# VH-VL binders against Indole-3-glycerol phosphate synthase (trpC): the designs that were tried, part 10

Target 1, 261 residues: Indole-3-glycerol phosphate synthase (trpC), of Aeropyrum pernix (q9y8t7)
Amino acid sequence: MRDSFLQKAIASAKDRTSLLEEIAGNCSPKPGRPSLSSSIREWVYRVGGAVIAEYKRCSPSAGAISTLDPVSYVQATRDASAAYSVLTEPNWFCGSIELIPYFARYKPVLAKDFIVSETQIRIAACMGASAALLIMEALTPRELQELAAAASRYGVEVLVETPDASHAVEASRLAPGSIIGVNSRDLKTLRVDYEAMLREVSKAREQLPGEVILVAESGIDSPDKALKAFKAGAQAILVGTAFMKNPQLREKILAELLQIP

## First folded at step 16 (VH-VL)

Design y4 (from y1 with light chain F60D)
Fold by OpenDDE, last read:
Structure y4 (fold): chain C 261 residues (1-261), chain A 121 residues (1-121), chain B 112 residues (1-112)
Amino acid sequence: as target 1 above (261 residues)
Amino acid sequence: EVQLVQSGAEVKKPGESLKISCKGSGYSFTSYWIEWVRQMPGKGLEWMGEIYPGDSDTYYEKNFKGQVTISADKSISTAYLQWSSLKASDTAMYYCARLEDWTEPYYFDYWGQGTLVTVSS
Amino acid sequence: EIVLTQSPGTLSLSPGERATLSCRSSQSLVHSSGYTYLHWYQQKPGQAPRLLIYKVSNRDSGIPDRFSGSGSGTDFTLTISRLEPEDFAVYYCMQSTHEPYTFGGGTKVEIK
């Protein structure tokens, strides 16, 4: 029977496990990686919000986004970003697990892929990742719990990506201590629906414990949109496409945050 | 901007072979199912089949299975519909469309402009 | 396969009038996910179909608010609150809950 994109992506991820093992083998994560949550909290304290800068060269919805190299990207974003989100999925996002070490030199790194195995988390951690993405829609509740537990064993924080507030609450229960991300996807373009995201972030913030870090994922392409996300209750925003096209946007966002009395 | 552009109108005779095309742009061609839909003159829409260009996974409606071949060349973001031997009854408008399919099969969100195929002696 | 029956076959109305189109399914279109994958398409003469409504009641981008979809289970309705001249076309319902995908026979909305 026909598989959805997500199913195919998951299948691909499973198939790539052998390749990952070829790259990193039976490595063990080294201690001392910076904390994503700590960095976010620091930025929230300092300026009122944290920005996770995502390095993403391709996406299913957009195709090719940018050929901007990691060095240029970091130069433009390092001083104003709390963390980096690095796409490691190679087929649809033009990512690579081997990108993580470079970004990890500067900021906590969130490894983003269709993570369905402990091996993926382990290897990401070995590469220097501070956190790993778990997509709620891609996992059963049990799988989510197991992978979150595995991440914990490796000292890897988890960002659980959820489609709405209801799922956000559920995710927080299934994976205690995890960072919760809201990514409301446009059903036509598979792009993030910014307005929907804002609504769901607000709802989620009303329901989640105060200590839970809430991340507004993607859809932000202006300082105004960033500020609205923070106002909605997000402690952090994840910005990908917009930063790839205009890395200096981060500085503009920071400038706006600093103007908030 | 997402676009599906189909090849031009075809006029053929019975027994001839034909391959029409659908080129996608503005998105990752390998990430979405391409659907083929037939519309006979003055009639409704009929789903024929689909292909996932990323891995060439293909499905046919039972009445079209063995009657047509759906394929794709992902290197040029193009899907194909072909006949080995056309019949007069194959005269119709043929549309390609993109299926939005993230977690579940959703709907045809973008359509090509259609390719008119006329088969007559 | 799922049979979608649209009624009426032809609807003759004047601009400004309300149009109500029905689509009935031979089986429930509620998917295991909880969603109902019933969609509406508009086709004008000489043009490709255009998505109007997806998943029963969601308007696609750029679709005027005079178009609305409703229904559940096996009975669905497309409503055009006030017909504009450009709304005279053929409308198809389509289901993607069950394989194979199927279309209704269409309803032609024509000018009286």
Scores: ipSAE 0.415, ipTM 0.784, lowest interface PAE 1.2, mean pLDDT 93
Fold by OpenDDE, look of step 17:
Structure y4 (fold): chain C 261 residues (1-261), chain A 121 residues (1-121), chain B 112 residues (1-112)
Amino acid sequence: as target 1 above (261 residues)
Amino acid sequence: EVQLVQSGAEVKKPGESLKISCKGSGYSFTSYWIEWVRQMPGKGLEWMGEIYPGDSDTYYEKNFKGQVTISADKSISTAYLQWSSLKASDTAMYYCARLEDWTEPYYFDYWGQGTLVTVSS
Amino acid sequence: EIVLTQSPGTLSLSPGERATLSCRSSQSLVHSSGYTYLHWYQQKPGQAPRLLIYKVSNRDSGIPDRFSGSGSGTDFTLTISRLEPEDFAVYYCMQSTHEPYTFGGGTKVEIK
C-alpha cells in the first residue's frame, strides 16, 4: 500500500530529526520563555478570547499562500495576538526552525511541525519555542505520552491537535496539562471544516475539565466565525491562512471581542 | 485555483518513443499523488499508475508495468508518462489527475484536460 | 482487482425525469478505516471526467443538490432527481478502497 501524505510527512520529519541530532545534543533550552497557556488565559480574562496568529507561507492544500515576510507579519499582528504559531516544516509549509527566535522576541511561540521525536522538541526549545505541536493522528498513544513527557522536561508546553471531541478527551488523558486543539479536516481540501470544528469544539468543551485550554484551529476567516468559535467554548483560535492573506483581520476580530459585554 | 495542464495531442507511428506531460499549479505539487488514466476511443477509464512527486514513489497497474514509465520533475511541478516504443493499441486519451490524500487515499479531485495520443502506420 | 459493474449501460430519459444509476462491486468497498471509497464522476463528450460524489454520498463543491449518492457494501446508486439538459453525459463509478483503483464501465444518460 502506498504511503499517505501524513505518512510521508512523518517519514520526512524522521529524516530531518536524524540530521539534527548533533545540533540538539549541543544546545540548551533557552530560559525564561513565556508561557503559551498563561498568555491565552490572560487574553481570555482581558477580552474574552485569545488569538494565536500563525505564520504559514505554504500548505499542502493551497501551495503558496503568501510571500509576506516575518517582519511585516509581526508588525500587522503583534498588538492583537496572544501568541505566534510558526510552521517549521520546510517541504510543504515552507517553514523553518530558524524562524522561531524572531517570533519569540515578541510573543510565546508554538512550534508547528510533524513532531515525531524528542530531538525536534529539544531544538524547538533551544530556539525559544514556548510550546510544541503534537498531532494525534500522527502518533500512537504511547508516542504522544512520551513526547509530551519529553516536552515537559524541556519546559515546553504541548498543544495536542485532535480531529474531534472524543479524541480531545483522550488527548487530555494521555497528555495531562496539555493544550487541546480541535482541527476538523475537510477531506476534499485538507483544510479545516469550520462547521465540523465548531460542533466538535462545543462537544469537547462539555466534556473536558474547565482548566483545559481548548483551541479552535484554523478555518476562521471572519470576525463572526471567530466569535462563534469563542462562544462554542474555545479559549483561543488559531488563524493562519486568513491572517497571511489579510493580517488586518486580527484587528477586526479584536474589535468584535472588545464589544462583548 | 488548482489546475493540471497536459501537453498537446500527439500523432506517432508504431515503434516511436513518446513522453507526455502534466503540469500542476495552484497547490503543493509535492503533496499529492499524480494519477494517470487511459481512455481508449469509445471506452471507459483505466487506471495506469501513479507517482508522488515529493519523493518519486511510483506504482503501476499490473497491465501497464513495464509498458510505460511514470516520472516527475518537482522543480517544475510536472509529471510525465512515456513510452519507449509505441503500439497502435496505445491510441487513446490519457488523463492525469490529482489524488486527494491525507491519511488515506481518497479520490481524484482534479483532472487534466487530457492528451490524445494517436498511433498509426 | 475489484470489478465495478454499472447498469444500465444506457439510460434514455427526458429533461425533468428522475435518473437512477447503479454501481455494483465484486467485493465489499468498506475500507479498514470504516469508510467506503466509492466515488462518482461525470464525463461529457470531449471533456475530462469531473468529480460529482465522493465517498458514496458526499457532493463535491459546486455540485447541485439534484445529485445524490447512496449505498453500502457492494451496491451503490447515483440519483439525479430532476434531469437538466446539462446532465446528459456518461457517469462512472470508481473505487479506491482496494488497489488497484478501478472504474465502472459507465452509464450513458442520453436524451430520449
Scores: ipSAE 0.375, ipTM 0.771, lowest interface PAE 1.4, mean pLDDT 93
Fold by ESMFold2, fold request of step 20:
Structure y4 (fold): chain C 261 residues (1-261), chain A 121 residues (1-121), chain B 112 residues (1-112)
Amino acid sequence: as target 1 above (261 residues)
Amino acid sequence: EVQLVQSGAEVKKPGESLKISCKGSGYSFTSYWIEWVRQMPGKGLEWMGEIYPGDSDTYYEKNFKGQVTISADKSISTAYLQWSSLKASDTAMYYCARLEDWTEPYYFDYWGQGTLVTVSS
Amino acid sequence: EIVLTQSPGTLSLSPGERATLSCRSSQSLVHSSGYTYLHWYQQKPGQAPRLLIYKVSNRDSGIPDRFSGSGSGTDFTLTISRLEPEDFAVYYCMQSTHEPYTFGGGTKVEIK
């Protein structure tokens, strides 16, 4: 019986976790890691929205995206970014856990991977990550709850990626205190994906308590799209491919945010 | 943009071997299943099987299992459909297609242009 | 194995007319996720199939709004509200809810 893409990613993550346990041993999370949620709230208070800049070398849909090194990327993006999302998944996204320190010295880091084990969370925190991604569609409700509890034990915040508003509400219930991301996975065009994402963010904002941080994760490649995502109720946006190809978009987005009355 | 480019038309005799190709570009070739579909002259579409080039995981429709070999060379982003001994009944158009999936299979979103295989004496 | 039965086998129509194509499945195509993976492909003579409608009613990018899909469970319909000259082709339904994936026998839409 064939495995779905997500099933293959989960299996790969389990194999990688076994190897990581062997070579990393029983490392301890670094002390003094900054809070992702606090940074987002600070930017929302000061500017009306937060930008999470994603470092992503490859993706399934795009293939190779950029050869820009992490130092150059940080230099181009640091001043306008509340946080970094760092792909650590090596097979499909060309990432590595070794990338985390390049970013963590400057900003909170979300470790972005197919997380299926508390070992992955602990090792990300050993490298300096402030938060870890949990993909709701990859986990049973019990697994989501257990991983969120493990993250709390390691002082790691959780961003739960969800496909729509109803799942966003359920994720907030299963993992109280987590950051909630909306990423519509019916991807055929960026514009269709973006419009669906906006609709689901708006629905989720209406149903979730105001203190729950919402992150818009799909198709944001212009200041206008960023502004609309914030208007729909997202407190943060996650920008990946657009920043990898044109880091100077950060200044354009910031300029639009500063023009809001 | 995503493209699947297949090898050219083949004219063969019964008993000969044949390997046709499907080269993917514009995306991560190893991240998607490649499907093979047969269309006999004047007939409809028949799913033959599939491969995930990332790990070479393969599945065959029951009537094609043992009749063809599906393989891939991920270093050149190419999938293959191969016969060890062609029959006249193998005369058909052969398509490759890409499967979009996440938690389950969705649909075939991109198709190759097809490879016409003619097997006659 | 899921059998998809398309009807009619051939539609002979003039440009500007409404075309209604039927696809019936031997079993429900509702996946455990709640989605129905019934799709429509268009194939013009000498060309590869192309995705037209996915998951019953969603048009693929660049597909004109004269194409629409509907149905549920086992009965599905493709409608072309006003036939254009470029719409004369063979249309296949396809299901991916159950392995093995299967196609319908096709409906040929031809000029009268």
Scores: ipSAE 0.585, ipTM 0.826, lowest interface PAE 1.9, mean pLDDT 89

Design y4 (from y1 with light chain F60D)
Fold by ESMFold2, fold request of step 20:
Structure y4 (fold): chain C 261 residues (1-261), chain A 121 residues (1-121), chain B 112 residues (1-112)
Amino acid sequence: as target 1 above (261 residues)
Amino acid sequence: EVQLVQSGAEVKKPGESLKISCKGSGYSFTSYWIEWVRQMPGKGLEWMGEIYPGDSDTYYEKNFKGQVTISADKSISTAYLQWSSLKASDTAMYYCARLEDWTEPYYFDYWGQGTLVTVSS
Amino acid sequence: EIVLTQSPGTLSLSPGERATLSCRSSQSLVHSSGYTYLHWYQQKPGQAPRLLIYKVSNRDSGIPDRFSGSGSGTDFTLTISRLEPEDFAVYYCMQSTHEPYTFGGGTKVEIK
């Protein structure tokens, strides 16, 4: 039976984990890593919303996006960003775990990869990550619960990426205390559908307890879209390709937030 | 802008070999399945098979297995459809297309312009 | 193998009229995920197929609002609310719920 894209990504992640264990050994997670959730809550309190700036050099849909180095990206984005999302997946996203320290010095880091083992979470934390991505569609309910529990043991928060409101509610139940993401790229069709994402964020906000942090992912390329996502109930937005191509966009988003009553 | 650009039309005789190409740009070529579709003159569309250029994983529809070879060269972002010995019944338009998938196959979102293959003596 | 049966084979209408194209599947096209992977493609003379509608009712970007899709399970419909002269084409339904992927036989829409 042919492998789906996600099955290929999971297989690659398992192979990479075995190699990483040989290279990294039994490293210990760094103490005192900043909290992603706390940073998001602080920005929400101060300005009504938080921006997670994503460092992504490549993607399946776009191919090569940017050669902008991590130092230059941080310099352009840190003042308006609550956190960084750093792609660590090398095959499709041109990422690396070695990128994490460049960002973790300044802000909480979400390690973004196809996470299938607690070893990946431990190694990300060794490099300074504050949180790790769990993709709900890549994991059985039991696997999601087990990885979230493992993350907690390593002092790593989780962001669970979900395709819609019903899955967002289920993810919050399976992994209590996690940050919940709703992806604006219709993940099942791989088409950008910002209006559908906005509806799902609104529906998720109505059904989730207020203390659950809700993140609107990808598809946000303007201040207007950012503001609408916050008004729909997202506490944070995750912006990747748009920031890689136009870092100044983040300043325009902040300016819009400062006008929110 | 995602584009699939196919090689030009071919006029061949029975028994000759042929290799036609499909070059992808505007996306990560190795990250998507490439599909081959035949359209015989005056007839509909038939799925022939597919390849994942990232690892060369390939599958054929049962009636085309052993009749054609599907391959790719990821270094030049190109997929191929190949015959070792053409027959007159191979006269058709041949399209490549890109498959969107995540957890399962979705649909063909972009198509090449087609390559007309004419086999006659 | 899933057989998609399209009807009518040819539909001759004037600009401004409503066109209704049918696609019937030999088996349910509801995937275990709950989604239905039945799609519509337009092929104009001398051109490659073009995606119109994906997952039954979702219009692809740049497709005019006059095109709409509906249906469930095994019975599906493409509707063109007001035919334009540029809508002369062959329309194919296609399913990707089950391998092998299959196309319908097509409906030729002729503008008289």
Scores: ipSAE 0.572, ipTM 0.830, lowest interface PAE 2.0, mean pLDDT 89
Fold by ESMFold2, last read:
Order: structure tokens, then C-alpha cells, then sequence
Structure y4 (fold): chain C 261 residues (1-261), chain A 121 residues (1-121), chain B 112 residues (1-112)
């Protein structure tokens, strides 16, 4: 029986966790890690929205992505960023847990990986992460609940990535207090689709309490798209390659945020 | 842009070996299954098997198992279909295609241009 | 293991006419996820197959509105509402619900 992409990613994550336990063993989560949710809320209060800057060196659909080294990336982005989303998955995204400290010195870090074990969450926190990604499609409801509880025990917040509004509502129920992300695929292409994501963010905002932080993920490559995501009800947006390639995008987003009620 | 580029047409004699290629570009080659499909002259399409170049995980349709070898060299983003001893009945067009999947197989979204293999005396 | 039977084998029509192509599966193509992975491909002479319709009724990007798919379970239909000159080709249904993946025998749509 062949394995799907997600099944291969989950299997890889389990293998990587075993090796990482051997190397990192007895580490304790660092004290004084900043809160991802607090940083997002602060930016929303101050300027009407928050930017999470993603550090991603590769992807399946794009292959290798031109990006700066971590130090240069932080220097270019920290004044406009509420937080960093750092890909730590090495096989498909060219990431590493060793990247976390470069970002965590300055801003809350979301560790972005295929998380299937509480060991991954503990080790991310040892490296300085403030939050961990849980992918709803990769986990049973029970697994999601268990990992969210484990994250709480390690003082790690959770961002649950969901494909649509109905799953966003369910994720908020299964993992109370979590940050909810929407990353929709177009049924016709099975690819990440900004317009589908925008529709589902709007639907999720209507159904979720205002205190639930909603994040619009992927496809945001212009100030207009960023503004529309905030208008749809997202408190934060996730921006990567476009953010690095266009410094005017950062300036325009900030300027436009000052005009949101 | 995603492309699958196959090696050129082959004219061979029975008993000869052959290895045809399918090179992927515009995406992460190791992240998607590559499918092989045969089309005999004037006939329909037949799924032959598949490989995941990232780990070389390989599956064959039962009638092709042991008749061909599917392999990949991920360092040059290339999948291969290989015969150790060709038969006249191997005369066909051979396509490679990329499988779109997430939690289960979906469909073949990109196809190579095909490699015509002619086996005759 | 899944046999897809397409009918008719050949459909001889004039431009502007409506084409209706049938695909019947030997078993249900409803996956345990609830989705049905039955797809339609177009193949013009000398060219690779091209995806037209995926998951029964979803048109691939760039495919004209005159192409539509329908059906459920074991019985599926591709409809071309008004044939254009570029639509004369062979059409295959394909299922990916079960391994091994299988194709129908094809329906050749040719000019009368």
C-alpha cells in the first residue's frame, strides 16, 4: 500500500524525533519565552493587524527558494513583524530546529513542522519556540487534543492549521485557547488558493468568538491581499517570499494598517 | 513551470536492453510520485507502476511486475523505465506522469511528451 | 482490478452537436473519504493525455464550460454540449480510488 505525501511526512517526523531525542535528551524549555498570542494582540491593538514573517528555504511545489541567511532575514523584517514562523522540517522544506534560536532572540517563534509527538514540542521549546504548529489533517481529533494538552504543559502555545471554516470551528473546540490558521486548497487544483483561503477566513470569523486569534496563511504577496485578509477577520497574516522580495510591501502594509478601524 | 521531459524515440531489436528517462523540473522532484503509463499502438492507456523518488518506494501493476524496472536518480531529478530484454510486444508509447496526492491519490496532473519504443527485427 | 467500460467506442458527430460519453465501473469508486476519484482525460493524435475533469464533475483550469462531468457510484458521463473542431479526440475515464489505477478503453470522437 503506497503512502500519501502526508503519511510520508508523518513517518519522517517520527524517525526524526527518535534521533533528536538522542541528541537533545534532557533539555528543559527556556524560561521567559514571549507569548505569540500576546504579540499578535499587541500589534492588532497598535496598528490593526499583525505580520508573521515565515522563514522557508524550500517547498515541494517550488523547490529551492532564494532567501537570506537567518541573521540578515531578521535584520530586514523584525521592525514589521509580530512573530516568526520558522520551518524546521528538513526533508521537504530544508528547515532545522537549529534555526529557532536565531529568531527567538527577537520575536516569538512558531515552530513549523509535521508535529506528531510531544517530544517535538518540548525540543522546539528548548530551542526557544513560543508556539508549535499542529496540522489538523495530520492528526486524529484525539491526537490533536493530546498534543495541545502537552503543549500547554510545556508552556507552548498552539497554532492549529485548518483547511476551511468548519474545521477551524472544530479545532477551536478540540484545542481551546489555540490560535487558528486557515490554509485552504482549491478543489479544482488541490493547491493553496488565496481566494479560497479568504472566503474561509471570513466564514470562520463569523462563527468564532472575537477573542480567538485567526491567522490567514499563504498566498499573500501584495498589500491589497494583506488588507483584504485583515478585513475578512484575520488578526494576523503569514508572509514569506513576497515579504523578503519587496521591502515596499512591508511599508505599504504598515501604512494601510493605520487606516483599519 | 512544471515539466516532465522524456528521452527520445527508440528503435530496438528483440533481446536488447533499454532504459528510457523522465526528467522533472519546476517543482521538488523528490516530493511527488512518478507514474508510468503504456499505450500500445491504437490501444488505450495502461498504468504500469510508480516510484516516489524521495525514498525509491516503488509499486508495479501485477502484469508489469518482473517485466520492467522502475527506478530514479534524485540527484538529477530523473525517473527511469528499463527492460533487460525487449520483446516485439513492448512496442508502444510510454508516458511518465506526476501524481497529485495529499491524504490519498488524486489524479495525474502533468504528463511527459511520451517515448515511442519500437521493437522489430 | 477495477474495470472501466466506456461506450460508445466511436462517436461520429458533426461540429455543433452534443456528445455524450459513458463510463461504467465494475465496482463503486466512492473512496472511504467520501470522494469519488473518477477523472476524464482528452488525448489528441500525437499528444500526451490532458486532464479535463477530475473527481467526477470538476473542470480542470482552462477547460471550456462546454465540458461537463456527472455521475455517481459506478455510472459516469462526460458531456460536450457543442462540439468544436478541436474537440475531436479520444477520451478516457480513469479511476484512482483503488490500486491498481485503471483507464477505460476510450471513446473516439470523430468528425462525421
Amino acid sequence: as target 1 above (261 residues)
Amino acid sequence: EVQLVQSGAEVKKPGESLKISCKGSGYSFTSYWIEWVRQMPGKGLEWMGEIYPGDSDTYYEKNFKGQVTISADKSISTAYLQWSSLKASDTAMYYCARLEDWTEPYYFDYWGQGTLVTVSS
Amino acid sequence: EIVLTQSPGTLSLSPGERATLSCRSSQSLVHSSGYTYLHWYQQKPGQAPRLLIYKVSNRDSGIPDRFSGSGSGTDFTLTISRLEPEDFAVYYCMQSTHEPYTFGGGTKVEIK
Scores: ipSAE 0.333, ipTM 0.712, lowest interface PAE 3.8, mean pLDDT 87
Fold by ESMFold2, look of step 18:
Structure y4 (fold): chain C 261 residues (1-261), chain A 121 residues (1-121), chain B 112 residues (1-112)
Amino acid sequence: as target 1 above (261 residues)
Amino acid sequence: EVQLVQSGAEVKKPGESLKISCKGSGYSFTSYWIEWVRQMPGKGLEWMGEIYPGDSDTYYEKNFKGQVTISADKSISTAYLQWSSLKASDTAMYYCARLEDWTEPYYFDYWGQGTLVTVSS
Amino acid sequence: EIVLTQSPGTLSLSPGERATLSCRSSQSLVHSSGYTYLHWYQQKPGQAPRLLIYKVSNRDSGIPDRFSGSGSGTDFTLTISRLEPEDFAVYYCMQSTHEPYTFGGGTKVEIK
């Protein structure tokens, strides 16, 4: 029986972890890393929403993505970005943990990868990451709980990516204090469905305590879509492809957001 | 734009070896399964097997296992179908196709143009 | 191994007529995910197959509304509501629910 993409990604992550353990040594996370949740809350207070800018060099469907180098991307985006989401997965997304420092100097960084081990979290934090992605569908409940606990020990916040509202509620119970993401694509289908994402964000907001940070992911490519995601109850949005193709989109979103009564 | 471009038609004699190719472009070649499909003259489509070029994970339909070799060279985004000793019954059109498995449909979304293999004396 | 039996083998019709093509599976095509991976391809002479319908009833991008698919479990149908001249071709069903993937024997839709 052939392996699914997720099974292959998990196996690759385990292989990469074994190599990292051999060569990286016992680094300790540096103090003074900024807080992702605090940055999101500050932007929500100031303007009613936060933008997380994603840096992604490749994807399976697109291959190489035409994009700026890390320094140029930060220069174009940092003034209105609450944080960066940095792909560190090397095989399908052309990422690397060595990208993290370019962004972490300026803003909190979410390390985005298929995280299956405590070692991945520790090393991301050594490179300056403020948070790490946990994909609920890639982990058993026990594994999610154990990795979230490990992240806490390293002073690393967790964003748990979930496919819908029911999983978002379960993720908040399994990993208390985590940031909860609702992805308009799931890892099995990869279809963007913005309207489904809006519905699930709204459902999740109704069921989650107000202090839980809710992030609306992929499918947001216009100021109108961004504003609707915030109105549905997301405190932050993740913008990848739209930011990589339109570096001024953040200014337009901010202007539209400031017009909310 | 996704394209699969296959090598040209082959005319061979029984007992000869042959390796035909399928080159992918416009996407991450190593991220998708490549499928091989045979169509004998005047007949329907038969799935032969598949390869994941990222790690060379390979599966064969049971009647083709041991009869052909499926391989890939990810450095040049190319998959191969190979016979060590052709038979007249290998005369057919051979297609490569990409499996769409990032989305839930699991169908063959892009096809090569086909390679006609003719095996006769 | 799953056998897909298509009927009729040949369907002779005129433009404007409705075509109904059957595909029957030797066992259920409902995957453990709950989805049914039964697809329809069109093949014109000298051309590679082209996806029409995926997962029973979903038209691929750019496929005209006159093509529709239906069915469940083991019994599936492709319907062409109003045949156009370009629709005269061979149609294959294909399943990817179970390995090995298998195709039906095809239904040729030809001009009467």
Scores: ipSAE 0.123, ipTM 0.652, lowest interface PAE 5.7, mean pLDDT 87

